VH-VL binders against o60147. Designs and how they scored, part 7

Target 1, 175 residues: o60147
Amino acid sequence: MLEKNKYLYIFRHIQTNQVLLSQGNVLKKTALFQLPYPLQKPVAPNGMRPAKLRKDHWVPLLKVEFPNESMFQSVFMQLLNYRKYRSVQPLTSDLLKLPIPVRRRKIMRQEVPNTIADLADILNKEKFPENSVRLQLSDKSDSEYADWPPSVQIDSEEIKLSRGFREKTTVDEAR

## First folded at step 21 (VH-VL)

Design j3
Fold by OpenDDE, fold request of step 22:
Parts: sequence; structure tokens; C-alpha cells
Structure j3 (fold): chain C 175 residues (1-175), chain A 118 residues (1-118), chain B 109 residues (1-109)
Amino acid sequence: as target 1 above (175 residues)
Amino acid sequence: EVQLVESGGGVVQPGRSLRLSCAASGFTFSIYAMHWVRQAPGKGLEWVAVISYDGSNKYYADSVKGRFTISRDNSKNTLYLQMDSLRAEDTAVYYCAKGEHSAYFDYWGQGTLVTVSS
Amino acid sequence: SSELTQDPAVSVALGQTVRITCQGDSLRSFYASWYQQKPGQAPVLVIYGKNNRPSGIPDRFSGSSSGNTASLTITGAQAEDEADYYCNSWDSRGNHLYVFGGGTKLTVL
């Protein structure tokens, strides 16, 4: 059980492309607090932050195995701070010209590539040992969003986690 | 011309409250994050708080969490800092600063002095 | 905040070059900025990013960064450059989203 603490899962919302970070393969209800928008009664995308965690609305984006929990914690906290930092940046001209709902949707759509880029940036700075970090991506093309340091070994194996946070079965693989 | 003008500073006793204001002009206020930065007499700069362009995100320094509240009224181009449960160590000149991309402050007000003393 | 460290004081002869360095584990090199503050005045941005100068800042001011360090260089120091200089960065590691260095008092001799 303790060994599971070295695994980072990043999930994306199937509709909004919002992202949540998780220690381990099961999202905690408190993960919703990662979303940088006030709680609203309507469910996302209209509400930005859903009132309740619906596990079936989130799918794995990537999985990272770190050598130990300490390294995991460092990267995890940094990812959160990167998100905070982005949340307090000025609006770009491209966003400013858009209606608010459209603007919000566009921002959410950028969360996946931004998060991947953040992860790569963080790992480039951490200077972990070569091939000490194992990265799996649900979509292999997502690796192109960033340059990965030598510490990262990209594993071509599929993440064995399906929608609903369960292990993939042979039936799932056939779909 | 960009202008930031702080107001609301003064002398207060410990435990009291004070509300600072920052009037902004010369730029589109509603698209920028705004910050409060303070400087105790003879000391360095200390980041206090930030609020996003629409007020949806707020972050604070640990030293003021739970006591200070940052807010804004974009219709009035005004930034606020509600300071509750003031302490002697809160004594400082308080600056409002305009946030810009890449984490810098391109414009600062002249500051308003807050003195917390018995 | 002690996340970013600076020398508390440095001196430079008139017309000479001086470098003020800021360092910290949480420093983001490309997001470092520098501020000049003269007595009784508000801080003024002098350098941001890797090496960007706001309009009105003399070209004798330049910035550099590497790893967890950022530096402000004044090439050909003038008397009016005597001031306190603060570095700043957003903090990816700490509890404070933004952090200032302790400041450096620059004396022009």
C-alpha cells in the first residue's frame, strides 16, 4: 500500500478536458478542490467545478511512477502551484475577444497540454536519475507536447485503468 | 498613463480592522491580476496576496491567511484588502501592484502606510 | 520569505560594472524579475524575464539567469543607480505563490 504512494495519475474530464491530479489510481473527493473555479450548483462545464466527484467522468491522461514518495510529493505540489500560477495570469488578447462561456471552454481545453508541459518542465528542473521516472500516456501523441529529460522513460504500455477507475479487462481492450 | 493609488492606511490598535483600497486607471483593469505587497519599516518587500482578473482565484502569504481578504470591483477599477485581527508585525507600507505575464509587476502604487500600535 | 537569497549590500565604483545575484531552489529562471527602490519611493521594475527591460529603463541594466539563479547587471554604474534592488519570482515549490529576495543595497562610490 505504501508503495502506491509513488504513483502519479493525472485524469481528464471526458467533456471539459479539465485535469485532476491523484496520488494513486483512485481520485479522492477532495481532488475537486484542485479546480480553480468557485463551486457552482450546475455541473461542469456550466458550473466549472462539479458539486460531486463522478468517477465515471474522469479518464486517465497519464501515469507516472517515481522512485519514491518524496519525489512524487515534490512533483505533485509543483504541479498544483503551476496551476495556481496560470490561474492568476492576465487574459490574452485572443481570449479577451471571446464571450465568457467560450473563453472558459477554451481555457479548459488547454489544461491537458498545459499540464503535460508543466510536468515536463518540472522534471527537467528536478534532474532525477536517468530512467528513474516511468511515464505512461493514454494517448502516445501527448508526449509531443513537451521535451522530456533523460530521467523520464516513456513506457509504451497502456495504462491499465479504465473509465470508472477499474483495471482494464480483455473486453475493454477490444473496444 | 497607468496609475495605481492606494488609500485607507492609518494608525490602528492591535486586533482592529482596516480596509485598503487601490484605484487603478490607464489600463484595462478587469483583465489583469492584482497584487498586494507590503514593506515593514526598514525591511524588504513581502508579497501578501494576489487576486485573478475576475476574482475567482485568490492566494495569500501564510502570514496573513485567515486574517486578510483580497477583493476587487472591476466596475470601479478598484482593488481592496480587508485586514482583520491586525498585529504589530502587520505594520508596513502596503503597495498595490499590477500583475503581468511571466510573473512580474510592471506598475506599482506609491503605497499607503498602515501602523498597528497600542 | 527566505526562499530567495541576495547579498545584503554591494558596492560599485562609478562607471564600473556590478552584478547582483539572486538564488533559491524555488527560483524560476525565466520568471525572475528585478525591482529598484530608492528611499521613500515605490519599487520600479527594471528587468523581467530572461533579459527584458521596460520602457524608460536604461540599457545599462541587463538580466541573466541560469538554473536556480538570476542576476541583475549594471554595466557602467551611475550615481542615480544607488538604491535597493529586489529579485522576485513565482514559487513552484513553496506555500507562497510569489516570493521576493531579501534585497541588496547598492552603493555607488
Scores: ipSAE 0.852, ipTM 0.932, lowest interface PAE 0.5, mean pLDDT 92
Fold by ESMFold2, fold request of step 22:
Structure j3 (fold): chain C 175 residues (1-175), chain A 118 residues (1-118), chain B 109 residues (1-109)
Amino acid sequence: as target 1 above (175 residues)
Amino acid sequence: EVQLVESGGGVVQPGRSLRLSCAASGFTFSIYAMHWVRQAPGKGLEWVAVISYDGSNKYYADSVKGRFTISRDNSKNTLYLQMDSLRAEDTAVYYCAKGEHSAYFDYWGQGTLVTVSS
Amino acid sequence: SSELTQDPAVSVALGQTVRITCQGDSLRSFYASWYQQKPGQAPVLVIYGKNNRPSGIPDRFSGSSSGNTASLTITGAQAEDEADYYCNSWDSRGNHLYVFGGGTKLTVL
């Protein structure tokens, strides 16, 4: 019995550069639970969890193809937990010096490089077979945020964004 | 001198609610994550919940998720645990703990006892 | 799915060396922290990171790790070291963010 490949899709917010993880190439509303809980204000600060998903605000960052669903679920859960770990670290003195809006923007700008580095750290610690994990980026220079293990094959083709609706990406699952 | 002082414990019937407080002093409360950790009588330690320095991120142990709510008021240097739909298995001493880098707890309060019984 | 396993009890002769072990998958990736708890008292952090000791913790306490195992070593055990010891780690591989071991009761003979 053949196992179907499983995909991890990672999106970036066009304004804040925050990151969302997804099982599909279109975001579900439940992905918003990955964003911080709104603070008690008349207007929620930029980057907090909105009531509704604005799909036009989220663009592809990268896609990962795993050989099976089990490997996908393990890496997906770990990557979510790495992000939770980062969210509960102490506020550093260099960030404390910044005005709150500047501080929030600086923290949010770290999400793309941090998520890529965390993904690579997870994959380096896992003992997956050589070239068993295919990585495709929207901007190949983003691969420079991390050192990738032999298990990762970085696709030479970048993900293309279509204006308007998000396009589904099809990957040949058999060769 | 770092101090964490829990309050609000007591005896309560199953299904009822209770709110715990933790008064913090001797450190800059607003830059650290804060935790609740509990210990049932004669048992080991169990992590319950964490809240980020500004309150925008909250996470819970599976055993309490959906029933307990962690919160903080940085203007009062106070951590809270709202405990709803209490069960007998929630009976424990509840400790307030200060988080530090790498997920260790460098300071603990003396705890407050919550007893859930009929 | 993540667990930290400790032996429930360990004994050491006064002045001798003892190791308290903690085992779990999370320890392959993350260091344990160690807590001492005496009867009726709150836990006290004794070791964090690989082998860092908070101010006020005696030099006889040290930590180490190898594979999926973390160890707390007490060299020259003293009567006041008699306590329960807990390891703790966060775990990215399980469904629990922070996990404690079940605790080890140290008896000084």
Scores: ipSAE 0.711, ipTM 0.850, lowest interface PAE 0.9, mean pLDDT 86
Fold by OpenDDE, look of step 21:
Formats: sequence, C-alpha cells, structure tokens
Structure j3 (fold): chain C 175 residues (1-175), chain A 118 residues (1-118), chain B 109 residues (1-109)
Amino acid sequence: as target 1 above (175 residues)
Amino acid sequence: EVQLVESGGGVVQPGRSLRLSCAASGFTFSIYAMHWVRQAPGKGLEWVAVISYDGSNKYYADSVKGRFTISRDNSKNTLYLQMDSLRAEDTAVYYCAKGEHSAYFDYWGQGTLVTVSS
Amino acid sequence: SSELTQDPAVSVALGQTVRITCQGDSLRSFYASWYQQKPGQAPVLVIYGKNNRPSGIPDRFSGSSSGNTASLTITGAQAEDEADYYCNSWDSRGNHLYVFGGGTKLTVL
C-alpha cells in the first residue's frame, strides 16, 4: 500500500474559526474553495472567502496520520462531503433567532466542533484496525467533541506547530 | 399548503440556453435548501443541483457541472436553474424539490419539460 | 461516484407483501429515502429516515436497512401502489452529493 500523502491536516482561521482541510502540511490556495460564497444580501463578511490565502491567518487544528494513502484519501473525501452536506441543511430554529451577522459567526464557530465530530463519525464507520490512526490535536480538549473509535490513537502531545503551516516535506514537494 | 411551481420549460436547439424558475409558497423558503431533479423521458430520477438556504453553497451533478447554474431569490421565493450549452441528453422533466435533513425531498413540483432537439 | 442499485421491476399479488431493495455503499452509513412515482405525476416521498412516513402515506409502507442495503416494504399491496419507486441517499464517498437509484417498477397483479 502507498504510504505517501497519508497525513491530514486541518487548519482553523484564527479569527473566524473557519476550517480548511489540507492534504499535507501546507495549505494551498485551492483550499479556499472549501469556504462558502454567499450570493444573496447581505453580503457575507470578507473573511468568509477571502480573495487570497493568508497563510498566517491559519493555524493547525489537528493532524491525522493514516496507515496508508488510500485510507487517507477516503476519509479526506468523506470529510469534504460531510461539510457539503451540512452546508445545505435547513437552518435550525436556534439560528433563526439570531441576527444575520451573529448567525453567520455562530455557524462559522461551529465548524471546528462539527469537523472534529465528522472525523470521528467517519472513522467510527470505517472501522480501521485498532490504533492504526494517529490523531494529534492542537488542543487536547477538542477531542471531547466526539467519541473516538479504537482505531484512533490520540497523541499525548499537542501539536506544536507555529502559526500557519510547516515547511514542505519531500513528500509534499512530490505532489 | 406547500406548493412548488416550475416554469420556463420548452423546446430549444442544442447549444442554446434556457432558464427555469420555481415559485415556492406555503413554507419559509429562505431557510431551506432547494434542489433540481430531472427525469429524461422513460428514465429514472437524476439529481441535478442543490443550493443552500442563502445561496452560499451550490453543488451540481457531474453531468451538468460547468453548464448549469442554480440560484435563488429569497425575496421572491423563487428558485432558478440557468441551463447553458444544452445537449440532447438534457432533455427531461425538471422538478424543483424542497430539501430536508437526512437527504430527502419532502415536496416536489409538477415539473417543467425541457426538450433539446435540433 | 457511488451508485444505488435497484431491481428494474418487481411484481406483487394484491394483498401480498413486497420488498423493494436498494443497494449501495453509501447506505452503510446513511438512510435512504423512498419516492413513489405514478405515470404522469411527480415523485412523492413515502419513506425517509429509519422508518418514517410522511403525513398521508399509508402505514402499509415501511422502511428498513441492513448493511449496504435499504428496503421499502409494502405490506398488503393495493392496486394504487402500482408505480415506480426510487431510493435516494446522500453520498459521502462520491462526487455526487445526492444520488437516486435506478428505480423499480412495481406491478400489482
């Protein structure tokens, strides 16, 4: 099995808490397409989908190491689809009670816990071998957003990455 | 009562454009995702596109991606489908459908027929 | 993209029970919804979720799931149940967010 590109990095925006998925430790500008672009008024804040990727505005949320690239790819794609699915769900009554700007902010704030929960759900369903998936969080408390299957080994050490992303590895450069 | 009424269907030549509309009533349109689903004559249902409640997210079937554009005007309770570069295989009855959680469509319009022929 | 597979046609005798099955990888993780379509009419939701019926749908319609399959069961088929039935699901694995089965034509004998 291929072992290349078996690392999932999830980044969060330092202000909006929006989430970007990355196939590797370096965010690509194409990742911005993961963010919504509202067409109806009122116009969403510029931070919803910025014109340019400001790498310094993103910090690693978590890192996941999969046994192989195939498993990585499967989970990666599912995560994207989970987000898409969620993005087209009806608004809840709770959200409707909020002014539009507040509503948008709340939705964005939910991206972190939702993404973590999605990841856990996906991994629970995949039923990978015990301790075959390594999860490292920037904040260990974030692991509380979901129940993790036996396949997931949560690292005791938190991610100690600087703001933004790490330098490209040889694997990343080969992409 | 929930009502969805499609319009804009007709006969067009290949390569031409057509814009479909769906007028919604009987529910709070602006908080629901809306879908287009089509059905070629004598064939099955094919999901075409979805748009989120505020239009911020749009997704398409591969068969129409790059050619079709889904949009909505919540002030008018109307869903649209701009169909460009139409092909013969786009011939179908086009339904608008109201989206609900867990990927089901609880209400459908009666559909509008689009015929693409030379 | 992931596909949902249905038998193209099934038949049932009046008053008997019939099960229409939908199969696909997406169904391992999510429930299917079912739609009834009669000739010249729009589809009608008949089952969604684990086993939920919309208002107005007779209780002879029920839904179930097992593994990568979902099933629509009509217990005590009536003449008016003759129609095409489509399953639908969200697809977490494919490029299509929503996918329909190929449809099953149910004939009531």
Scores: ipSAE 0.656, ipTM 0.865, lowest interface PAE 0.8, mean pLDDT 89
Fold by OpenDDE, fold request of step 22:
Structure j3 (fold): chain C 175 residues (1-175), chain A 118 residues (1-118), chain B 109 residues (1-109)
Amino acid sequence: as target 1 above (175 residues)
Amino acid sequence: EVQLVESGGGVVQPGRSLRLSCAASGFTFSIYAMHWVRQAPGKGLEWVAVISYDGSNKYYADSVKGRFTISRDNSKNTLYLQMDSLRAEDTAVYYCAKGEHSAYFDYWGQGTLVTVSS
Amino acid sequence: SSELTQDPAVSVALGQTVRITCQGDSLRSFYASWYQQKPGQAPVLVIYGKNNRPSGIPDRFSGSSSGNTASLTITGAQAEDEADYYCNSWDSRGNHLYVFGGGTKLTVL
């Protein structure tokens, strides 16, 4: 179980394309705190933090294996802070001209490429040993969203997708 | 001309509450994050809180978490800071500041003084 | 939480050049925003980004970054430049999203 602490999984929402970070291949309910506060009560608008985690709405986006838990924790916290920082930036001119619902959808769609770019930026700055970080993507084309440092080895195989907040396993395939 | 005007400061006893306001004008308020920054007498600047353009994201300094609440009314171009359970160490001039891209504050109010004393 | 460290006080002779440094502990390479504050006044932005000056700020003010330090340089200090200077940045590693330096009191001799 100690080895599981060095794995970062990023999940995406199948409808909104929002992202959640996870330590290990099982997404915890507490991960919902990563989502923005709802603007209206009691029902959260689309894209806001829901009251309950829907297991069937999240699939793995990527998997990262770090050399140790310390490196994992550092990158994990930085990813959260990058997201926070991005959330408090001014609206751009291209977004201002859009209706609010369309604007929100566009912002949410940008979360996947932004998160990937953030990860690459963080790893570029961390200067980890060459080929010490293993990256596996659900869609290999997503690697094009960023320039990866020499510390990152991108797997040739795509991550096996499954619903229910975990990576698809051999047991899942047998079901 | 961009203007930020703080109000609501005063003298309060420890444990009491106070609500600060910041009236904004001269720019499109609803597209910018807004910040509170405070400065204790004779001390440096301390970041307190930030709220996103639509209020959906709020972040606080550890020193005020659980006690202070940042909010905004875009229809009134007003930023608020609800301060509960005030402590002596909260004594400071409180500034509202306009947030810009790449984490800088291009405009500041003149500040409002909050004094917490028994 | 990450901290930005500044010298509490520096002096510069009139017409000379002075550099005020902002050093990060847990922060890596970064660009800081810089604020000038005179007694009894609100802070004023003087430098942001790599080396950007807001309108109305004299060109004698410049910003730079090297390693884990950001610097504000005043080339040809004037008497009116006597003030407190604060650096600021967002922090990707700390618990506080935004952090100020402790401030530097600049005396013009």
Scores: ipSAE 0.845, ipTM 0.930, lowest interface PAE 0.5, mean pLDDT 91

Design j3
Fold by ESMFold2, look of step 21:
Structure j3 (fold): chain C 175 residues (1-175), chain A 118 residues (1-118), chain B 109 residues (1-109)
Amino acid sequence: as target 1 above (175 residues)
Amino acid sequence: EVQLVESGGGVVQPGRSLRLSCAASGFTFSIYAMHWVRQAPGKGLEWVAVISYDGSNKYYADSVKGRFTISRDNSKNTLYLQMDSLRAEDTAVYYCAKGEHSAYFDYWGQGTLVTVSS
Amino acid sequence: SSELTQDPAVSVALGQTVRITCQGDSLRSFYASWYQQKPGQAPVLVIYGKNNRPSGIPDRFSGSSSGNTASLTITGAQAEDEADYYCNSWDSRGNHLYVFGGGTKLTVL
């Protein structure tokens, strides 16, 4: 009758606050391609794409449940495109004042609030049915980065897992 | 004041390669994204590629992805387009364009013609 | 180019007002920018954002947006306004990042 629900999973880096988007509850190595390509003389972790996916460095930020594949794909693609849009904006005068390592860190630390704001902007501009999209956060105060439309129901329960979105993994059992 | 000067166009056979350059002056090159936009003879404008201000992000139109490589050298204020495996459909005037906020192109070069024919 | 739709041609009598439209879903999220191109010349930005004109663009050029539609309006059209006009926007909903409309040839009669 109805299509299966689909989930968008969003992770943040514990040190840099960079963001990775995922269609699955476990990050794949290919998710690293969302991060900027390493510059000559790379300065990891300050804005560089790591050579390896270190799953112990990426923790849940939020999860979004969509009622069908079409809604999920629309929002996921737009969110990726908003991220690309931000990546090609000019530097602002405040950022130009900063030494390059400090500038990179400040840009990376904007990724969490920017991603949350972009998600909300997309959802506000879509005309999805009321309460059709469920949002679960690891820290409910992060919802304060944006104004949410009536289509979004924010789950009262926070994500409790410290590693990934799956319950009872080998890593999670050690926590 | 602001100048963008493309070079490196010419006539090449299909399957060959060509490298375009765009020399920039009159603005702080290293804080802006830069673009290539092309126009086939008698046709409309087609966006080709963008590179972020520091070169860490690059994006391409599907029609050129895997064949073209955009790059920049901020120490030389120069934008590049490496075009490999050229096809007849790549025949166009190639423009260098400066990006601004809100996804518009405020300055354009004069263009350089690339003709792919045998 | 299929994601931003423009009429291929429009005519206007000298001194009259004409509106050139650009339609696409991405325009709900991002403003269109408008470019004038005369034969043998590079494109020139004429309108960006909601209704901003770069220096040197006559005030007879204006822009507007509503829903998924952007419009370029020329009031008191002059002979030198005869050109091709392109809209461009960020493609928030597709695989391309920047999309041009197919262009509108404006003829001043």
Scores: ipSAE 0.656, ipTM 0.830, lowest interface PAE 1.2, mean pLDDT 86
Fold by ESMFold2, fold request of step 22:
Order: structure tokens, then C-alpha cells, then sequence
Structure j3 (fold): chain C 175 residues (1-175), chain A 118 residues (1-118), chain B 109 residues (1-109)
């Protein structure tokens, strides 16, 4: 089929609050490559890239509908690059003072507000047409992490956690 | 005084491997990202790779992805570049560079020359 | 789309003012940094951010930006300013995080 994706799906981890970006409403194992690489091979620290995707550990954070696939691809690529940029910044004095486990936890808990702010920064710079980008959140108060451009329409209805992004497939019916 | 000293360059045949080192001093190595940047003879600068302050994030230019591995040892204040499956187009002076906020490189080493020829 | 473009060469008379330019889409959103490289030497950072000069860089060096263009200005050019100059920027839209311009050879006449 010649269908082109124009939807961005963002998930958060139920315990660490880390964020994963997805082109589909169901996470694929390849999304785990967005998580940090383990520092030592014998044991992977909390929040590092796991061997398996636990889909029950990731819940919807937000969904974005773009006008077309080209705009989606541009924003998706930029969000990934913003996350890379943040990952290579110098360690700040405030974080340096913390024990390593506490430091890692604070960094991970910043991912939700940081990702939302980065999305808004990209959309403010891209100059999309007014009301051309639809944003739906699982928690509407999360929109307060950023100032949104005129191009963004925030959906009045929140995503329900039990049904937000899950696709239902029944192969048996297709015989 | 910040100092970055590269070593490990040399002449190698295509398909061989080489490991570069960069000894750092005069700053707290373990809080900064570190970079490799290369320059082919008579050509411009090309960014090669970056590693986060703790080594948990690594990113590469497309031209070296899958062949080069950046690493660091914060206990020895040393940055490394493992270069496998070397090609003629990898011939360059390789610079170690210190990262800073706002995506600039405030300190550079003098470089080490890697020549890949048969 | 993600390139930084510089003129290959620029000349200036001793003591005169010269501007070296760098153009690219990323410069609409992100500041350029500028590096001086003399033959056989490593690059040296001369300007970062809007117009910040590292310690040890003469105050005759300054930076500016407008639209998709960043500029490095040298007022009262000295013989020792003869070098290659590179701009660099973060690139949020490309496969490479950091992009350099092709370089500008400055000749002081």
C-alpha cells in the first residue's frame, strides 16, 4: 500500500519517565535504540537500553498529527537529534553534586518536560500553517511545559491510557 | 592549561585497523563530551564522532558508522577511537576536541596523521 | 539543505576590515562558531554564540548573524590573521550532529 505516515506517537516509561518516539501506535523493539547504551556489559544500570521491549511498561504521553508525511519526517528527525544534543551536554554543577543513582533518576525524569519543550521549539521554528498540527495529550496539563505556535491545535479530549495508542489486530478473521 | 594530545596515527593498508588515543589534562574530563574531527590533506574539517561525559551515548558520522568506535576511560582521562576496516578516504589528520555548551569545540589537540594506502 | 557555504577565498589589505560569511539553513535557528587554522596547525576557536570571544583572542575579531548568514569580522587585519577560517553549527535536520563550512582562505595583502 502507498499510505504515508503523518502521525507521531510518544510514550513514557511508567517507572523511569523516560520517553520513546514512535511512528506507530504500537512500539517496536527498534525504539529501544533511543535509550542510552549500557556503560558496563555485565550489568545494565536502571534506565539503560534493556534486552527486551516490555510494552506494558510504556504508556501514551502524546500524539501529533501533521499535515503530511514530509513534515512528520522532518519533526521526527529533529526530535531525535534534539535528544542526542541533550545527551552530549556537559554535566551541570547541580547534577554533579548528586550520587550517581540519584543523578540518573533526575536526568530521566526531565525527559517528559524536555521532549515537550523540544517539540514546541521545533514547531515554532518550522512555520507550519495555522492550525495544521493536531496535538493530543494523555494529560492536558503537560501542554504547560511549552508555549505553542499558532500552527498547533490542542485537542480538547485526552488520550485514554488503556486504549490510547493500542492497535487491535485479529488475523483469524482475515481468512 | 587545557591540553589534548593525540597519538596512535600511522601508515596502514586498506582493511586494517588502528587505534587512536587522546590524553586530556587541565580540566575535569569526566563532565564533558569529547569529539573526533578529521581533516583530509588539503581539505576541510569533518566531524567524526562524539561520546557523552559518561560514555553512555555515542554518535557517528555516516561515513564511519559501523567501522569506528569511540570510547573513553575517565579514570585515565583518555579518549579513544578504534578504526576498523580502514579505507583510503579515511586518510586524514584526526583531532581530539573538547565539547562545550552551544555546540562548539573550545579546545583542540594538534592531531595525529592516519594514512591509508597500499 | 544542511550545508554551510563559505566563499573559498577572501583578501584584505593590511589594517583594513574584512568580513567572512557562512550561509546555511541551520543558521536561522542556531549560532555559528568560528575557527582559525594556520598551515600545519590545529583549529583555534575565535568566536562562539552571538559574539563571544574566548580569552586570548584579539578584540579585532567579532561575530554577527542575520537570517541564514553568520559573519566573522576582522577589523584592522594583521599579517598573522592570514589563515583558513571555518564556520560550524549544530544541525538538527541532518544525519550529522555538527556541520562545518568548506573554509575560507584569508589573504592579508
Amino acid sequence: as target 1 above (175 residues)
Amino acid sequence: EVQLVESGGGVVQPGRSLRLSCAASGFTFSIYAMHWVRQAPGKGLEWVAVISYDGSNKYYADSVKGRFTISRDNSKNTLYLQMDSLRAEDTAVYYCAKGEHSAYFDYWGQGTLVTVSS
Amino acid sequence: SSELTQDPAVSVALGQTVRITCQGDSLRSFYASWYQQKPGQAPVLVIYGKNNRPSGIPDRFSGSSSGNTASLTITGAQAEDEADYYCNSWDSRGNHLYVFGGGTKLTVL
Scores: ipSAE 0.697, ipTM 0.849, lowest interface PAE 1.0, mean pLDDT 87

